# VHH binders against q9y6x5: the designs that were tried, part 58

Target 1, 379 residues: q9y6x5
Amino acid sequence: LPPKLLLVSFDGFRADYLKNYEFPHLQNFIKEGVLVEHVKNVFITKTFPNHYSIVTGLYEESHGIVANSMYDAVTKKHFSDSNDKDPFWWNEAVPIWVTNQLQENRSSAAAMWPGTDVPIHDTISSYFMNYNSSVSFEERLNNITMWLNNSNPPVTFATLYWEEPDASGHKYGPEDKENMSRVLKKIDDLIGDLVQRLKMLGLWENLNVIITSDHGMTQCSQDRLINLDSCIDHSYYTLIDLSPVAAILPKINRTEVYNKLKNCSPHMNVYLKEDIPNRFYYQHNDRIQPIILVADEGWTIVLNESSQKLGDHGYDNSLPSMHPFLAAHGPAFHKGYKHSTINIVDIYPMMCHILGLKPHPNNGTFGHTKCLLVDQWCI

## First folded at step 1 (VHH)

Design f50 (framework vhh_8dlx_2)
Fold by OpenDDE, second read of step 2:
Structure f50 (fold): chain B 379 residues (1-379), chain A 124 residues (1-124)
Amino acid sequence: as target 1 above (379 residues)
Amino acid sequence: EVQLVESGGGVVQPGRSLRLSCAASGFTFDDYAMHWVRQAPGKGLEWIGNIYHSGSTFYNPSLKSLVTISRDDSTNTLYLQMNSLRAEDTAIYYCAAKRTYVKYGSWTIEFDYWGKGTLVTVSS
């Protein structure tokens, strides 16, 4: 039988939550599997970009999902969480579920993973749920596990997405121990539910499961605001994305806009597109706007309207607060092994290996995950 | 006191149908998703399916064609209709209850309540 893999994402699960909060179910999962303590995600550290990086192995500039909010100047199209179903945005890469599904005697399933409800390269997951935040985890889990259990062709790759603890992280801030303890307990319980469901269906022993996230969460404050209105008039630019990485589309001369913004705050770096640091791998895409503003950790870019978020993400991907974790269990993985760090793009070639798929060209390094796999040499 | 009491089990011949009932008491029945689980001799627990208060049902794909789950909230009763029974369907059948959760609530597959089970034996 072909190997099976379930990829689970809990949005905004900061890596150090594992150290600062209790996760009895997740710890049991890890105990019987592997843990990567820190996953260096891609810049910008936002939901859509990073989830697509996980399943493509590509940096944002390569797969074309460069933010949660995008604008294409040529087509004048907009991308947002409420407008994400146009294949135009996704077709610059081939996600793993498409690759998997194009194989003989294989199918893919998805529960609300970004991009899975869109025909990409004219291919949509054999089984999927349209994104709906009101759908319970239970319903998502039920569908995914049923599809994994007995489908024809068999589902060999599945994705499961959940919006927490991201939403709560935004609301309460990651350092709110009282509220986040409650939220993270629920997440741990959901992991328990997942494991128990798999056991009840007889899938646990044969299914490879990866539990990961797309990004972390940084504590924000009303005392750490960068007001763009103090630096530049609204008439001079269009804001494509706001905080913590603002995408600026100038309505006047780019240089003039840049000059008005470059000294706006000591807690914000302003980059012309061509001057974006190479380490971000965030330059070579037309969907990246002419100017980007990058707030320092914990700072929020605002207009005259104040932000109500106590936590946010999207910052420099080198910041530990932006890093998620990865845990995995199944026949492909060791038991009781912990690894310090990998890049988020490394997940793709690993998943391809597990599934026996030929990976598309990607930015991942298979060597970084070899120590996690039972069939590989750990050098 | 919370009680789940399964009934309707017994010895049946292959190919026959059987309807199991689960009578619930001591809790707000309509707040719970109700589940059927079975355990065959020498095997682990197998999830059969569930039904929500809304009437939505989910089934184990391996059993879907053979089972129908329904509920009557007016009588606090859960049903499992099984058709075309086979020898491999011999098991203790349990009903279980799990509180439904709203949106980001604390849903767990760990059942809040269990019945004692009813034995179904399929034999010639």
Scores: ipSAE 0.005, ipTM 0.274, lowest interface PAE 11.4, mean pLDDT 92
Fold by ESMFold2-Fast, scan of step 1:
Structure f50 (fold): chain B 379 residues (1-379), chain A 124 residues (1-124)
Amino acid sequence: as target 1 above (379 residues)
Amino acid sequence: EVQLVESGGGVVQPGRSLRLSCAASGFTFDDYAMHWVRQAPGKGLEWIGNIYHSGSTFYNPSLKSLVTISRDDSTNTLYLQMNSLRAEDTAIYYCAAKRTYVKYGSWTIEFDYWGKGTLVTVSS
């Protein structure tokens, strides 16, 4: 029987939550599996970009999902939640479920992972759920497990997405111990439910399960706002994305817009596209705007208004507050092994190896994850 | 087609009150945070405040005691109540719509829509 993999994302699960809160179910999962304590995500540290990097192994400049809000200068198209199902935005890469379906007559299943409800290179996930935040974790899990058991050709790759703790991280901020404790306890209970359901259905012993996230969360404040309207009149530019990474499309000379912005606040960096730091791997794509503004950790860029966000993400990917973790269990993984750090782009070639798929060219390094795997040698 | 149409402007004597309305069409009003912004002659834009569908309001601290923002989602209408008007309140008043929503656990912002404005002149 072919190897099977379930990839689970809890959006916005900051790595250090594992050290500051109790997770009895997750700790039982890790005890007989592996833990990567920090996953260094891609810049910008946002949901759509990082979820697509996990399943493509590519930096954002390479896979084309460069933000949650985008403008393509060549085609003049705008990306938002109202048009996120246009394949145009997703077609610069080949996600793992597409490769899985095109090699060896296999099926994929998806409970709301970003991109899985879009036909990418004319291939949509064999089984999928349209995004609906009101659908419970249990219903998502019930569909995934049904598809894993009752599909021909067999489902060998399945994904499950859950919105927490990101939504609560935004609402309360990651430093609100009372509210975050409640939310994180609920997530741990959901992990317990997931393991129990897989055991009851006879899937647990032969299924590889990865639990991970796309980014972390940092504390914001009404005392840490950058008012962009104090720097520049809105008639000089079109705003493509606002905070904490602002994407600026000039309506006048680019140098004039840059000069109005460059000294506006000590708490943001202003970059011409060609001056964006190489370490971000955020430069070589038409959807990256001519000027980007990068706010310092915990600072929010606003337009003559307050912010309701007490937590946010999107900041510099070198910040530990932006890092998620990765835990995994199954026949492909060692038991009781802890690893310090991998890059989020390394997940894709590891998953291809587990599934026996030939990976598309990618930015990941298989060597970084080989110590997690029973069929590989560490150095 | 998105339209925001401001009304209720005109000439008002100092010390009096005025209520502006903004009629919205072409989009789902309940999904949008609604803003009031003004521009005095020869000056830049000054944000007055906003209101979310929840009824939560945020005001420019310099104007908080002088204005009240409200909305009626049944009629797709935004209101600005101004009290104790001064000559310095003479401006074109703009209605603006900004959509924030939670998708995939993250809060996402759509582009702002602006009305054409309504002129308020405070003079005796």
Scores: ipSAE 0.120, ipTM 0.451, lowest interface PAE 3.0, mean pLDDT 90

Design f51 (framework vhh_8dlx_2)
Fold by ESMFold2-Fast, scan of step 1:
Structure f51 (fold): chain B 379 residues (1-379), chain A 124 residues (1-124)
Amino acid sequence: as target 1 above (379 residues)
Amino acid sequence: EVQLVESGGGVVQPGRSLRLSCAASGFTFSNYGMHWVRQAPGKGLEWIGNIHYSGSTFYNPSLKSLVTISRDDSTNTLYLQMNSLRAEDTAIYYCVKEYTRIYWGSETKYFDPWGKGTLVTVSS
């Protein structure tokens, strides 16, 4: 029987929430499994890009989902995370569910993981739910577990996505301990529900489960705003994405737009595309705009307005506040093992190993995850 | 359909106080931030301030001592309290719903929709 894997994402689950709040159900999960304390995500530290990096093992410049809002200068197409299901945006990489379905006669199942309701390389997840934020965690879990038990060919790879704690992190900010305590307790209860449901259905003992996230969250403030309208008139450029990484498409000479922006604020860096730091791996794609603005941690770029965001993400991926964690349990994983850090691109080759799939070329290093796995030597 | 209806404007003497109201319908008012904006005759739009759905308020620094924004979520009503009215406060006042779309955990935000406005004239 082929091995099975359920990949669960709680959006915006900052790694250090684990040390500042109590998670009894998650701690019970970890006690009999593994914990990676920090996962270094890819730049930019946004939802769509990092969710696609988890399932492809690629940097954003390589998989093509370079932001939650994108413009392709060659084709003149525009992408928004709220609207677009055009396969064009997703076709620069092969996500693991596509590989799972094509390498062997296996099925994939998805409860709302970004990209799973889109045909990619003419292949859509065998079972999927169209994105709808109103669908409860329980309904998503019920569908996933039904498909894991009642599929032919068998579902061997399943994904489950949940919007919290990201939505509340934006609303309250990560430093609002009262509100974040309530939100995080609710998430821990959902983890308890997940484990209980898998046990009741006879799935728990033979299923590998990964619980992770795409990014963290940092505190924002009305005292930390960068007003672009004070530096450059909107007639000089088209704004592709705003904050905390602004993607600028000039309507006039690029150097002229750059010169208007470079002195705008001491709290952002302004880069011509070719000058974007190599460590970001954020340069070699037509969807990366000619000028990128990168705000300092906790600063919000605005257009002559206040921001209601008390928390945000998208910042430099070297910042610990941007890092999620990874926890895992199942027959492939050691019990009671803690690991310090991995790169988010390392998750893909590890998942391919667990499922017995040949990975597509990727930016992950299997060696970084060896210590998590029972069939590997931790050296 | 989202509707915003401003009221409470009119002719007011200098130095007096005035409270404007904005009645909101067609959306879950308590989940959205709200803004006040004004436009004086022959001038551009001036942002007055906003109120977050948590009740936190943020003001244009040039107006902060003169205005207070509040909300009543039980009646879906936004308020602008103006004190020590001056001739330069003569304007059409608009309430604006902040359009916050949280989708796949991310956020897209813009200011939409606008009401028809209410005219405030400060004169003797």
Scores: ipSAE 0.006, ipTM 0.193, lowest interface PAE 10.4, mean pLDDT 87

Design f52 (framework vhh_8dlx_2)
Fold by ESMFold2-Fast, scan of step 1:
Structure f52 (fold): chain B 379 residues (1-379), chain A 124 residues (1-124)
Amino acid sequence: as target 1 above (379 residues)
Amino acid sequence: EVQLVESGGGVVQPGRSLRLSCAASGFTFSSYAMHWVRQAPGKGLEWIGNIYYSGSTFYNPSLKSLVTISRDDSTNTLYLQMNSLRAEDTAIYYCARTEYVTKYSGDRWTFDYWGKGTLVTVSS
């Protein structure tokens, strides 16, 4: 009875991979659905921030997950991979699975989407898996499809997360055609498996499915390093996050730290918090540090060490290399429609519309996605 | 099953060169990135550099001009060439296998297997 939506993320799926590699299963999905060629993500173009922006419709300064490593100046708490389950970090916004469960008395299901194994506003996804990278895509899909069949209260919103092609993008770099071709073919086969599983279970015709990603990937090199130790001594600051956006907490006068950094490298920009460009929407949160360093595309900030990554992300969100795509299929979506660009924050109000939920105040614009939907007039 | 065996260490005069080898077995060597790490007496571990299965290399900037890492996938062997050896290069040298892992809160290389090390002593 109520509409259902499955939101799938392939981490680090750069939009232009669609033009440079063959995706027979994804192209069959798109042929009977919609494609948004570029999704302009939020700054910083990192995994946690962008996954949370997709499900809240908020810029990072508003939802509070401002990086993969954070420090909160008010509470003096640190966020890292050893404490990412503390609800404190996630409570500045209300993600769609919480709204789904509380507003409409419906269930949500989650296979490892960031934040879904954390109680947010004392609410956790009705069905969820604790994060474990060793769990196969098939096991995640089996759990999600089983849960989508639950009817009291019905599971109407489900999420599925997969770590590739991000892992391989970092390992090989996006310019390694041979290795990336192999990785992306495996992902296309997983999309084929997903569609066939949904058809076999009788879910395909009545389920809305969105396939998207949080960011892209750009080529890095050991010849494009910025050694922060050549700019400033460690005694002057605490490092909260390093690359490609460094978050600096001064131990001395902020202006003195800024002056030591501001002309150190032609391949990074140095900002006092209040001077961070408005277009980033990355200023109004206690977790954003007093000084932010932003490396140019393909440059890596290091501390007297070489970078081991051949690919990276986190760069300026205006860069096409940082953009993912969005493809969707189901009763809510047109068939065979291509759209050029939306903002990643626009996904949330679109999903709320599909599910019949009242969105919390957000930074997305429903009008930007209405051309994708059968029940809306486009212009 | 998985084994890494370093060899080629010994006593070397200052200013000389030395090549270390690491023989790998029990896994598909050509599919993994490999690292060299050293530990000087009374000090912590120091990362020397790595080589991806693609052949791309990255080095500790302090050592970049002094070392070269290479691999021979036909013999499952990793190499570390060291030039202009100094007394401070005296250490146990380890080879290590890594798997690149992604995690929500960050990406990292995880050292999952280490050799037992080979001792290099630089003295006159």
Scores: ipSAE 0.015, ipTM 0.339, lowest interface PAE 7.1, mean pLDDT 89

Design f53 (framework vhh_8dlx_2)
Fold by ESMFold2-Fast, scan of step 1:
Structure f53 (fold): chain B 379 residues (1-379), chain A 125 residues (1-125)
Amino acid sequence: as target 1 above (379 residues)
Amino acid sequence: EVQLVESGGGVVQPGRSLRLSCAASGFTFDDYAMHWVRQAPGKGLEWIGNIYHSGSTFYNPSLKSLVTISRDDSTNTLYLQMNSLRAEDTAIYYCAKSYRVTEYFGTKYSPMDYWGKGTLVTVSS
C-alpha cells in the first residue's frame, strides 16, 4: 500500500507559543514523533505566499503568489481579493497534490488549504472543500478522515487548514495572555480530537501527519503607525498592497515616487524593485511592483486611518516572531527527535520523498530534513 | 470622490423585516469587498458581515441567522436584509468599503477605508 500523508496547518501559530503555553495533546504527539522548533518562512510572511511555498518548495518570486493582493504588470490582471479563483495566479508552480495525482495516479484530499479549490494546470484536488470560514474544524476533519479511509484510487496526500490562532492573533495581539491562552488551549484540544479520530478509524499507526503553520505574529500598536498619505499624494501611484509590505505602482516617473517615499519614515525601508535585498528572494516576478515599502516589526502602514489590528505578520522573515514550528508523527519519522531549524521550502522535497514522488525543481534542500526521517542517515 | 450613501432606515415594529441599501460611487464597486457595521446607542461598533467581489459572504456568528448581505454590481448597490427585528437591533447602520488587501480567511479584521454617514433603525412598538 502506498505511504499516506496528512498535512495540517494552524494559521499564524508562532513558534514561541510552544514555550509560553501548555499543549498536553501536542506534547504527546511530539513525544512519539519529531519537533522542528523554528521554521524559517519565505518573504513576505503572509498566508497565501507561505502556504503555497509549503506545497511547492519555491520562493514567492518563483511560484507567483507574491502577496495576498497582487497585480500582474504583463497581463494587467488584479488579484484584489483572497477568494479570486482564476488559475492564472496559481499556474507558475505545481503543488504537491497535482504531482501526487499526475505522477502516481493517486487521489488527493483538501479541507480548505489555499489553492486547493482552484484547478492548477487543469488539475484540482480529487476531493476538496470550497473555502468557507464558518465550517467547523470537526466538519473539515470528518471529511478528510472519510476520504483517507474510503477512496479509490486511494487518497495518499491530504491537507487540513484552520484559521486560528491567526484570527485571534490579529484581534487581540500575541501579548494578550488571557485571550491567547484560551485560543491556544482550544487548538490543543483540536489536536487531541484529530489524534483520537485517526486512532478510532485505524489510521494512526500507518499515516504520516505533519502539523505546521505558515507564519507567526507580532504585537502592533496605535503608537506605531506610518501614514502613507503624509508621504505622497494618492494620485501619483496605484496601491496594490498596503501593510506591512506596501506594493506601489507609480502613475508618474518611478524615481519621483521613490524620492517622495524614501525619507518619509524611519520605521520603513523603501526599495526600488532591483534594490530589494537578495536574501528575501523577492524580486524576479512581474507581480512584484516597481517600488516596495517594508515596515519595521510591529509598525503598520495606513492611509489616514487607524488600524484595529493588535497583531500582524508579513514582516522580515529573519524575525523569530514570524517563524512557525513543525511537528510530525508517523512511520516515516523518528520518535522523540528534536531539530532546531529548517526552511519552509524544505518541507516540499521532504513530503515528496515520503510519498515516493519526484519533486519538481524547487528551492528546498532535502539534506536539511534528513535527520527527521527513519530511512535516512543524519549528517 | 468616493461616496457611500445608506438608505432604508426608520421606525419598525418588533418581529418585522427591513432591507437597507447602500449606493456606492467614485470607485470600481465590483473590485472591492463591502461591509455592514452598526452602532447601538451608547455602545461601540459591531461588525455585521461582509461580501467579497466574488459574492462570498462572512457574518458575525452572533448575527448570522438574522441577516443576509447581498450586492448588485450592475447598480453599484450593497444590501442588508434583516429579519425578526428586536429592540436590541436599534442602531445606526453603516456601510463601509474594504481596502483591496484581504486575508485568506476573509475576515472582519480586513481594513476599511471609507464609511457612509449611516442610517438610523429604531425598533419600537
Scores: ipSAE 0.005, ipTM 0.216, lowest interface PAE 11.5, mean pLDDT 88

Design f6 (framework vhh_8dlx_2)
Fold by ESMFold2-Fast, scan of step 1:
Structure f6 (fold): chain B 379 residues (1-379), chain A 122 residues (1-122)
Amino acid sequence: as target 1 above (379 residues)
Amino acid sequence: EVQLVESGGGVVQPGRSLRLSCAASGFTFSNYGMHWVRQAPGKGLEWIGNIHYSGSTFYNPSLKSLVTISRDDSTNTLYLQMNSLRAEDTAIYYCATDRYEVYKGTWPLDYWGKGTLVTVSS
């Protein structure tokens, strides 16, 4: 029977939440599996870019989902916050569910993972749900387990996405212990429900399960705002994305716009596209705008107004507050093993190895994850 | 009280077509995705396909060319059209909501129907 993998994402689950809150169900999962304490995500540290990096193994400049809001200068198309199902945005890479369906007589299943409700290279996940935030975790779990247990050809790769703790992290901020404790306890209970459902269906012992996230969260404040309208008149540029990474499309000479922005705030860095730091791997794509503004951790870029967000992400990917974790359990994984750090792009080649798939060229390094796997040696 | 009632089953000859219906009541049908699932004698549950509240349909790839799922929100009715029936299609056919819980060999009663038997024989 072919190996099976379920990939689960809890959006915005900052790695250090594991040290500051109790997770009895997740700790039981880890005790008989593996834990990677920090996953270094890709820049920018946003939901859509990082979820697509997990399933392609590519930096954002290579897979083309460079932000949650995008403009393509060549085609003049606009993309906004998951409302555009145009395959154009997703076709610069081949996600693992497409590879899974095309290389072997296998099916894929998806509950809300970004991109799974879009035909990519004329291939859509065999089973999927159109994105709808109102659909409960239980309904997503019911569909995924139904598909894993009742499909021909068999579902060998399945994904499950959940919006928390990101939504609450934005609303309350990660330093609100009372509210975050409640939210994180609920997530731990959902992990318990997941494990129990897989056990009841006889899937638990033979299914590989990865629980991870796309990014972390940092505390924001009304005292840490950068007002763009005090820097530059909006008549000089088109705003493609705002905070904490602003994407600026000049309406006048690029150098003039840059000069108006470069000394406006001590709490943001202003880059011409060719001057974006190489370590970000955020330069070589037509959807990356001519001028990029990067706010310092905890600072919010606004347009002459207050921000209601008490938490945010998108910041420099070297910041520990932006890092998620990865936990895994199943026949492919060691039991009781802890690892310090991997790159988020390393998840893709590891998953391809587990499923017996030939990975597309990618930015991940299989060697970084081999110590997690029972059929590999760490020396 | 949530109720799903399948109808349209019966004995049908190989190579012919059959349409099943599922009448829904006790919830706002237009807000929920609906599924068709079958169970052949001595086999486990097999997912056939679903239709979301938006009208988008998704099928088991093995069955995609043989089935069509549709819905009529004005009558709270879900349909399964089956073509080119074979003896292997003999099964009890169930409709279910997106809140349907599947256990191996066990079915919850509150979010799925009692099933309708389809027998394909000469």
Scores: ipSAE 0.000, ipTM 0.118, lowest interface PAE 20.6, mean pLDDT 87

